VH-VL binders against p14714r889to1111. Designs and how they scored, part 24

Target 1, 223 residues: p14714r889to1111
Amino acid sequence: YLRHEVKDPEKAISFLQDLLHSSGLSEDQKRLLRTSVLCREQLAKVISDSDIEGIEEGYVELDCSEFGLQESLEAVVKQVMELSIERKVQISCDYPQEVSSMRLYGDNLRLQQILSETLLSSIRFTPALRGLCVSFKVIARIEAIGKRMKRVELEFRIIHPAPGLPEDLVREMFQPLRKGTSREGLGLHITQKLVKLMERGTLRYLRESEMSAFVILTEFPLI
Key: E = the ipSAE of ESMFold2; O = the ipSAE of OpenDDE; V2 = 0.75 times the mean of E and O plus 0.25 times the DockQ between their complexes.

## First folded at step 9 (VH-VL)

Design e6 (framework fv_ontamalimab; at its last look DockQ between E and O 0.48; V2 from the best seeds 0.00; counts 0 for: pae E 8.8 > 2)
Fold by OpenDDE, look of step 9:
Structure e6 (fold): chain C 223 residues (1-223), chain A 118 residues (1-118), chain B 112 residues (1-112)
Amino acid sequence: as target 1 above (223 residues)
Amino acid sequence: QVQLVQSGAEVKKPGASVKVSCKASGYTFTSYGINWVRQAPGQGLEWMGWISAYSGNTNYAQKVQGRVTMTADTSTSTAYMDLRSLRSDDTAVYYCAREDYYYGMDVWGQGTTVTVSS
Amino acid sequence: DIVMTQTPLSLSVTPGQPASISCKSSQSLLHSEGKTYLYWYLQKPGQPPQLLIYEVSNRFSGVPDRFSGSGSGTDFTLKISRVEAEDVGIYYCMQSIQYPYTFGQGTKVEIK
């Protein structure tokens, strides 16, 4: 039902984006449009996920293409801005300079999904106190495999103040799906499964006395 | 100090209901789940169910499904277990226990004795 | 439901001697993430259960080093290197890999 209901609006958004693209846009406007397109595509992909069990069992295939890492990260951050503002929690982004020029080969929409879910969760469970900040750090390690082939190991670290995620959600994230799994837990669990589908993908959640962190590791061919 | 303090002993007749409370202190209540485990006299431990103090989501054991309701009051940091249609075999000590992702049930209440007798 | 089977159900030990309790699960408790959701609890007389070991082999805070857990998959063991009087009680293994959580029958440890 939901898939059918959202299909037409999604198509309309897509159509409007195309029209805007064909219009005379400034560079800034083009950037915003690109970001919106990435968000729409991500939305469409998530909606198309009709078989959660398939994701759980690892039967989902990644749709790999060339993408810019910076654009991906921008799409992720934009997805959480509303919540950030609402909760009065700042987001501190820390990207290496080389990220701005990185072109990768992989499933960008799944990457966006993973990062947006973890970042949203981090913000959601940060106390709504002014001055608190969620840190979004990206670490890139380039590995040369050959004369023309390079790979990059990416570490995404999302750090948020204590108390962090509820323990039950952390458990739901890493344990098999159960009857009664919460909506939030399901999202995190699916996120964890998606990470595992990625090359050398790992997702960890660290809990310390003063802070907690999502740590996501993955590797991409560098184009 | 992290602790769970449960309500006092209950004596009920068959068919009645009992509501046991579990007051949490010393930690962020909504950051953990609460399990309920009971122990009949001279018997082992039996898991009854789980509740998320954050979302209120629950999972109940099949044996008590339909008769049990677990709730969590975030304003008072108190978890409740309501068991209806009591039977003699419901006579037990009932425990609430906090669940930590790493440690499991790491903090337990002192237990509440519920006696069902005609 | 996952069935947890403990052996023996009762154990009488001379102080200073070692004790060993076995716990077997009807299904593997190993998750794909590498965690094994097997826990050991001790219930001393007149007290609620208390956590001893989490995830097969990790001693909980305050637990003496004479306690050790081992095992994998479906076979687990709790060992007490030197049993002391304070170790008297009923030991339970528990799985939490899936609902419902299930306990072993319990092993009563007594001092000779």
Scores: ipSAE 0.013, ipTM 0.540, lowest interface PAE 8.7, mean pLDDT 91
Fold by ESMFold2, look of step 9:
Structure e6 (fold): chain C 223 residues (1-223), chain A 118 residues (1-118), chain B 112 residues (1-112)
Amino acid sequence: as target 1 above (223 residues)
Amino acid sequence: QVQLVQSGAEVKKPGASVKVSCKASGYTFTSYGINWVRQAPGQGLEWMGWISAYSGNTNYAQKVQGRVTMTADTSTSTAYMDLRSLRSDDTAVYYCAREDYYYGMDVWGQGTTVTVSS
Amino acid sequence: DIVMTQTPLSLSVTPGQPASISCKSSQSLLHSEGKTYLYWYLQKPGQPPQLLIYEVSNRFSGVPDRFSGSGSGTDFTLKISRVEAEDVGIYYCMQSIQYPYTFGQGTKVEIK
């Protein structure tokens, strides 16, 4: 049954993680399973990166499920916390209370990838000077759809001090991939493509005299 | 104030080399690319190449490929364009221009006149 | 290489009258991401070029609103609604959708 269930690397990882938390396993079994899960997560990451051609051409399917928006945003901040501490860059979050109650239908992991990469890039390119921080804002606009369904347009603003990203990374983010694209540029390019796959998704990078910002628009059904 | 200040005019003989400098001030040098554009007397603008001040990556126009080297020194915020094996048709004003992804070439140097004569 | 063709190559305008410059590219300047990489530069007498219009129609900071850009695909236009003495110079269109970047031949605008 394990053989049948583990054909997909991502499904295998999820199944093994659930098994790891089962109360019926010995400590040695948990240790072996935990190590296996970590190894498969690394392999799945490599496989996901090798999906670049599919993402570039727009053939990737989103894996949609119900998720809580506030939990997703908190997970994003946690994912970047190590770099924030290491670089001594503070993160200022603006999570409107109405956001904390939203449950959405969409690809939570891809949303987290998008937000984490833009937030990490903002932290990387913020000078370590007194009083500098990265601002993470979320603006939600709800609209009713004629099928008795509601949708929300989310605007994510990730604002950091000028000058922000180097120009060649901005170019790599928006232009087709080339030989010699940097690792940072590849991550940003994938992020831009993933945003395009999201419902009414757009990504902009603004550079102004005092600050630069990622502006990400997405839309989700509300549950 | 954002500005690019180029080195002074040069007179060279055919076969020689010239190295033009472009010193940036008033902005974070590594956040922008530098283009080199030349203008022969009475002629239009000709793009020669581009360098990232962040990565050092370059792209050169075919006409000067193999004769040009563009570099950027982040410690002095200075870009350089070295053009070798000069010909009389290399006589031109050479501009450096900062590149922004959205604005394009938004800040230009004052230009450096290079004259190639026997 | 993408060839950029400007028309006319010279233009003599009475002060206060409009001017229009055409720029045609040999290939579309519309990138697959939805942006069009067409720029206009002005080179005033004795000065380096300066950015006027970016991405077809957006005025750069400090550019008077009498300048406007329009067009799409391969056909672009720069208009000056009322030419003033400070507008004299050579106007260039430029593409940056691919290397090498290329300029039009220039349009010399002078007042009569």
Scores: ipSAE 0.011, ipTM 0.592, lowest interface PAE 8.8, mean pLDDT 82
ESMFold2 (binder alone), look of step 9: mean pLDDT 95; pTM 0.963

## First folded at step 10 (VH-VL)

Design g1 (framework fv_ontamalimab; at its last look DockQ between E and O 0.74; V2 from the best seeds 0.00; counts 0 for: pae E 4.5 > 2)
Fold by OpenDDE, look of step 10:
Structure g1 (fold): chain C 223 residues (1-223), chain A 118 residues (1-118), chain B 112 residues (1-112)
Amino acid sequence: as target 1 above (223 residues)
Amino acid sequence: QVQLVQSGAEVKKPGASVKVSCKASGYTFTSYGINWVRQAPGQGLEWMGWISAYSGNTNYAQKVQGRVTMTADTSTSTAYMDLRSLRSDDTAVYYCARSDYYYGMDVWGQGTTVTVSS
Amino acid sequence: DIVMTQTPLSLSVTPGQPASISCKSSQSLLHSDGNTYLYWYLQKPGQPPQLLIYEVSNRFSGVPDRFSGSGSGTDFTLKISRVEAEDVGIYYCMQSIQYPYTFGQGTKVEIK
């Protein structure tokens, strides 16, 4: 039912985005439009996920294409801005221009989904105190796998102040789904499963006395 | 300082119910779970169950399933364990313990002695 | 249920000498998340249990360095390099990889 109901509005948004693209936009406007397109595509992909069980079992295939990491990261940050403002939690992005400028081959929409969910969770469970910040860091390690082929190992580190996620959500993230799994837990669990589908994908949640962090590792062909 | 303070000793007759409280302080109550562990006189530790202070989700040991109800009041940062249909073998010291996914049960209450006798 | 088996059940140690306690689980405590969920607790006389070691080998805050944990899979060991009078009590291993959480039988450590 939901899939059918959202289809027409989604198509309309897509159509409008195409019209805007051809309307003589400034560079800044083009950037915003690109971000909106990525968000729309991500939304459409998530809605099309009809088999959560398939994701749980790891039978979902990734749709790989060339994408820019900068645009991806921008889409992720924009998705959490409303919550950030509401919670009065600042987001500090920390990655070098070299990382931002990378062009990769992979499933960008799944990457956005993973990063947005973890970032949202981090913001959600940061105390609503003035001056608290969630840090979004990206570390890249380039590896040569041949004379003309390069791959990059990416580490996404999302750091938020203690105490971090509730115990049960951390548990639900890593444990098999149950009848009583929370909405938040389901999201985190699916995120963990999606990461595992990615090349050399790993997701860890660190809990220390002063801070907690999502650590996501994955590898992409570098274009 | 992080601490758990439990209610006082209880003496009950068989068939009665007992409700033990565990007040938490010094930390964010909803970030952790509360476990209940009991220890019969001269015996080892027995896990009774777990409750999430965030969601209220519970998991009970099969041995006490149907007789135990764990609750958490976030407004007072207090966890409760209600044990019904008491019998002599329920005589024990009952502990509440804070738990983290990684650190296990890192903070314990002082214990509550429950004696069931005719 | 996962069965936790401790050996020995009692140990008498001369002060300053080392002590070793074994804990075996009926199944692996290694989780798919990469962590091993084995814990050690000490219950001193008349007191509630206190956490000593978490995840096999990590000392909890305030725990002296004479305590160390090791092991993997189903076999674990708690070692005390130099036993002190304050170390008297009952030691328990515990698993939290699945419900119900289960404890070992306990090892009573006494001073000679």
Scores: ipSAE 0.827, ipTM 0.911, lowest interface PAE 0.6, mean pLDDT 94
Fold by ESMFold2, look of step 10:
Structure g1 (fold): chain C 223 residues (1-223), chain A 118 residues (1-118), chain B 112 residues (1-112)
Amino acid sequence: as target 1 above (223 residues)
Amino acid sequence: QVQLVQSGAEVKKPGASVKVSCKASGYTFTSYGINWVRQAPGQGLEWMGWISAYSGNTNYAQKVQGRVTMTADTSTSTAYMDLRSLRSDDTAVYYCARSDYYYGMDVWGQGTTVTVSS
Amino acid sequence: DIVMTQTPLSLSVTPGQPASISCKSSQSLLHSDGNTYLYWYLQKPGQPPQLLIYEVSNRFSGVPDRFSGSGSGTDFTLKISRVEAEDVGIYYCMQSIQYPYTFGQGTKVEIK
């Protein structure tokens, strides 16, 4: 609810960036635009901080609505693309049309948050060597609950070269928060808690000799 | 391939300190933690503590808290355990062991014998 | 601290015969993530410990299938279906669900 009352500063920033490109603004006006971008970053941090206690205790309610899976998956990839380019890490996506064309009922924004954080972490801990790749795979299993109701179990796999995450971060992801938890560990911990809020949500982190992976299971009504 | 190689045996007097090294090879040092486990003569295994090679964070067993310092040098892939104010019941073989969240302590060093006597 | 209690503390086995070692913890080793953090180690004479079984029942790489682990909650068992000469040593159970990590007292397995 705090988030519902805030302005959408990312759309405002995009509009202001377009205006700046199309006109010659004074240096004072350019400073004002830069300040508004910094205010958006600070606002996002305040909202994120207010959610932490609710998420840790499990009191956050999901904000469910109808959404298209294709748009969600594309938004996730877009959100991480800057880091992918910066680190020279290629992202390989495998979400076939029959899966991506699904329409679901659930909390789209929390799903995107979960997938973005795990994908960002995978890119962050992939060595900056040419040719290394993070794989983003989506598998769907449809379950009929009779003739009128269908549900889909979605399995998201985010696979990166071994060894992947440091043990410290894997531990911080699954253990209770404590003094000294890193910012990276906090983000992963919150993600793990968010997955638990999803219907039949589970998150695992697998470490094997050649690769490591986040495996996220969740279930949605299919519409 | 994956190895932990420890420093050699030490003989110390009560009240002195000892620093044992543990050099890792064959894997990404910062991806795993390092445990220290000791074994007194004829006795079982006793966990002393753990250090993250990534963050440098530590957790020590209460019985050695205040006398032990564990460090990790990522540039040399070497972990260290410094035990101070030695007493005769610190006589033991000290092991380092690589830590994984799921596998546990999967690779062990050869051990370092520390003898505390007058 | 979680106390780990092994039974028996010593075991003398005819080659080719089975062996069974019990380990009991003073608290459940089942974590809220759904995993159980119980491990088995073998320390052969003159060697450091080596991992046999992780998370109750999973054999570590290179461990023969004559070793098997089972159990849940607070009660765990390591079985050796046919003891061989190479299996001589001291077996330890260990928990890593919480700090400090703790070991059982050890079970010495010998050939008779």
Scores: ipSAE 0.306, ipTM 0.684, lowest interface PAE 4.5, mean pLDDT 83
ESMFold2 (binder alone), look of step 10: mean pLDDT 95; pTM 0.960

Design g2 (framework fv_ontamalimab; at its last look DockQ between E and O 0.66; V2 from the best seeds 0.00; counts 0 for: pae E 6.7 > 2)
Fold by ESMFold2, look of step 10:
Structure g2 (fold): chain C 223 residues (1-223), chain A 118 residues (1-118), chain B 112 residues (1-112)
Amino acid sequence: as target 1 above (223 residues)
Amino acid sequence: QVQLVQSGAEVKKPGASVKVSCKASGYTFTSYGINWVRQAPGQGLEWMGWISAYSGNTNYAQKVQGRVTMTADTSTSTAYMDLRSLRSDDTAVYYCARHDYYYGMDVWGQGTTVTVSS
Amino acid sequence: DIVMTQTPLSLSVTPGQPASISCKSSQSLLHSDGNTYLYWYLQKPGQPPQLLIYEVSNRFSGVPDRFSGSGSGTDFTLKISRVEAEDVGIYYCMQSIQYPYTFGQGTKVEIK
C-alpha cells in the first residue's frame, strides 16, 4: 500500500513526514521531524534552482527567515551520509550545544547548500582508508551592536586529510567560469558565489602538510 | 619525502624533438599540477606551461604553443614534456615543478639539460 | 603578458647586514578572491629554484624568519634582515595571477 502511494522519492519523504507529524511525539522526535522537513525543502530548492547565470552575476536574492541552527546542521550531515558510507569516511562533528541551539535570521537553505557542497567535496577527496575522517567544526562569536541587537559570526571548518582537493578544483572554485569547467568545479564555484552573497561571507581553502580545510565565515542576526 | 626526479641530459640537433620525463613520488600525483620552466645558460627562468595531473588539461606559453605537448601518466605518476622542431635557442635546463593553487611552485625537479647544436 | 621588474639586478652585501630586493609588476596581482599571487624563489648555485615566500608575505616551510616579504598591488619587497653565506644565489619574484606565469629578471646576491 505504501509502495503504491510512493512514486517519487520527494513525495515519499513528504508523505512519511506528514504521517509522523500526526503522531504524538517527544521533543527529540519533533526535532528529528523538523530536520527531515528541512532536508526535503533543501532538495526541492536545489532541484528548482536552474539559473547558474543569476548566481554567477550575483543577482540571486537571499530568502531570509528565522531558523534553528541545530536542525540545519543535522540536515547537512544527513544530505552527505550516502557518500560517507560509500567511501568509508567517518564524519566527526564538533559544535557545542550553545552554538547549535542558536536561532538565526537568514537564508537557511542556501546555508545548507553551501555546507553540503563543501562537505561532499571533502568526503569525495578523502582516501577510502579505514580510520580516516572529515571533521566538521562550528565556532561562534557573538557581537552586540549597541544594546538592541545581537549578531553572531559563525566559522565553519570542514577539515579532511591532506592533500584534499585537486588543484584544478581549487582553481575552478575561485576563478571565472570557462568552457571545460568540471561538474565538481562548477558546484564549488557556485558555492563560493553563494558565500559571497551571505553577510560578511568569505570562503577559503587551506592546504597543509597533513590536512586541508574549507573555512567559511558568515554572519547572522541572533534571535 | 616529496620528490620530482627528471630524465637525463640530452644533446639534439636543430629540427629534432626531445621528451623530458618527471617522475613524482611521496605525494598524491593527481592532487597537483605540474609546471615546466626552462632556463637558458646564464639567463632567467621562463615558464613554458602547465598540466593538470587530475584532468589532463594544459596551458602553454604562447612562445612554445604548437611545438610543445605536455602529458601525465597517472599509473606511473610521471609527467612528460615533448618539445618539437628544436632550435638552438631552445638550449636550456628544463625543470618540472609541482603546482599548488596557494603555495605556487613548491617542489622542483633537479633539472634536465637539453643542448641543441649543429 | 605581466612584466615583472626586479631591482637591483645585482647586490653585494657584507655578512650580517640587511638586503632588500624590489619587484614591480605591470599589472595588479590582487585577485578578486582577495589573495595576491606574488612569490619569491631562491636559486642557489648549481641548484633548482626553491620557494621562499608565497602570496607576498608568507614564509614557506623551513624558511628562516630573517626572510620577509611585503607589498601590495604592483609593488613588492623581499628583505633579508641579516644576510648569511648560505643566502648567496639568484632571487626571483613570480606571479601566478594569470597565464603565462612570469618571473622577474633575477637579483644576484653575493657576499663581499
Scores: ipSAE 0.086, ipTM 0.641, lowest interface PAE 6.7, mean pLDDT 84
Fold by OpenDDE, look of step 10:
Structure g2 (fold): chain C 223 residues (1-223), chain A 118 residues (1-118), chain B 112 residues (1-112)
Amino acid sequence: as target 1 above (223 residues)
Amino acid sequence: QVQLVQSGAEVKKPGASVKVSCKASGYTFTSYGINWVRQAPGQGLEWMGWISAYSGNTNYAQKVQGRVTMTADTSTSTAYMDLRSLRSDDTAVYYCARHDYYYGMDVWGQGTTVTVSS
Amino acid sequence: DIVMTQTPLSLSVTPGQPASISCKSSQSLLHSDGNTYLYWYLQKPGQPPQLLIYEVSNRFSGVPDRFSGSGSGTDFTLKISRVEAEDVGIYYCMQSIQYPYTFGQGTKVEIK
């Protein structure tokens, strides 16, 4: 039902974005538009996920295409800005331009979904203390397979101050779904499942005395 | 300082109910779970159940299923364990323990002695 | 239920000598999150249990370095390099990979 109801508005937004694209925008405006397009596409994809069971069971296929990591990361950060402002939690992005400028082959929308969910969760459960920040780090390791083919292992690390996520949510992230699973837990669980669909994808949550972190590993062909 | 402080000793008759409290302090109550573990005289440790202070979700041991209710009051940072239809074999020291998925049961209450006798 | 089996159930040690306690689980305690959910607790006389080791080999805060944990899968060991008088009590291994959480029978450590 929801999928059908949001279809027409989504198409309208898409159409308007196309019109804006051809209207002679500045470079900055084009960048904003690109980010909005990625967000719209991500929204559409999430809404299309009518079968949560399918994701749980790993039957969902990834839609792979060429994408820029920089645009992806920008889309992720923009998705959490409202909450960041509301909670007065700063986001510190830590990744070199050389990493962010990479062009990859994979399912960018799923990557955005994964990163936005984990970053959102981190912000949500950061104490409302002045001056606290969530760190978003990206580490890349390039592997040469041949003369013309390269792959990159990406590590996404989302670090946030203690106490971190509630224990129950961490459990829900990695345990089978049951009656009573929280909405937040469901989101994190689905995120974990999506990561597993990615090439060499792993999701871990670390808890230390002063800091906690999501650690996401995945591999992409480098274009 | 992180600590759990439990209610005082209880003496009950068979068939009665007991409610033990566990007040948490020094940490964010909703960030951790609470386990209840009991120890009969001269015996080992027995896990009774777990409650999420965040969601209120619970999981009980089969042995006490149907007779136990665990609750968490976030406003007072207090966990409660209600055990009904008490039997002589329920005589034990009852512990609450903070549960972290990483550290496990890292903070324990001082224990509450519950004696069931006719 | 996962059965935790400790050996020995009782140990008498001369001060300064090493001690070793084994804990075996009926199934692997390695979780899909990459962690192994095996813990060691010490219950000193008249006190509640206290955490010694978390996730097989990590000493909890304040735990002396003479305590060490090792193992993987289903076989685990707690070692005390030099037993002291303050180490007297009952040691328990515990798994928390699935409900119900289960403890070993306990190993009573005494000083000769």
Scores: ipSAE 0.536, ipTM 0.814, lowest interface PAE 1.0, mean pLDDT 93
ESMFold2 (binder alone), look of step 10: mean pLDDT 95; pTM 0.961

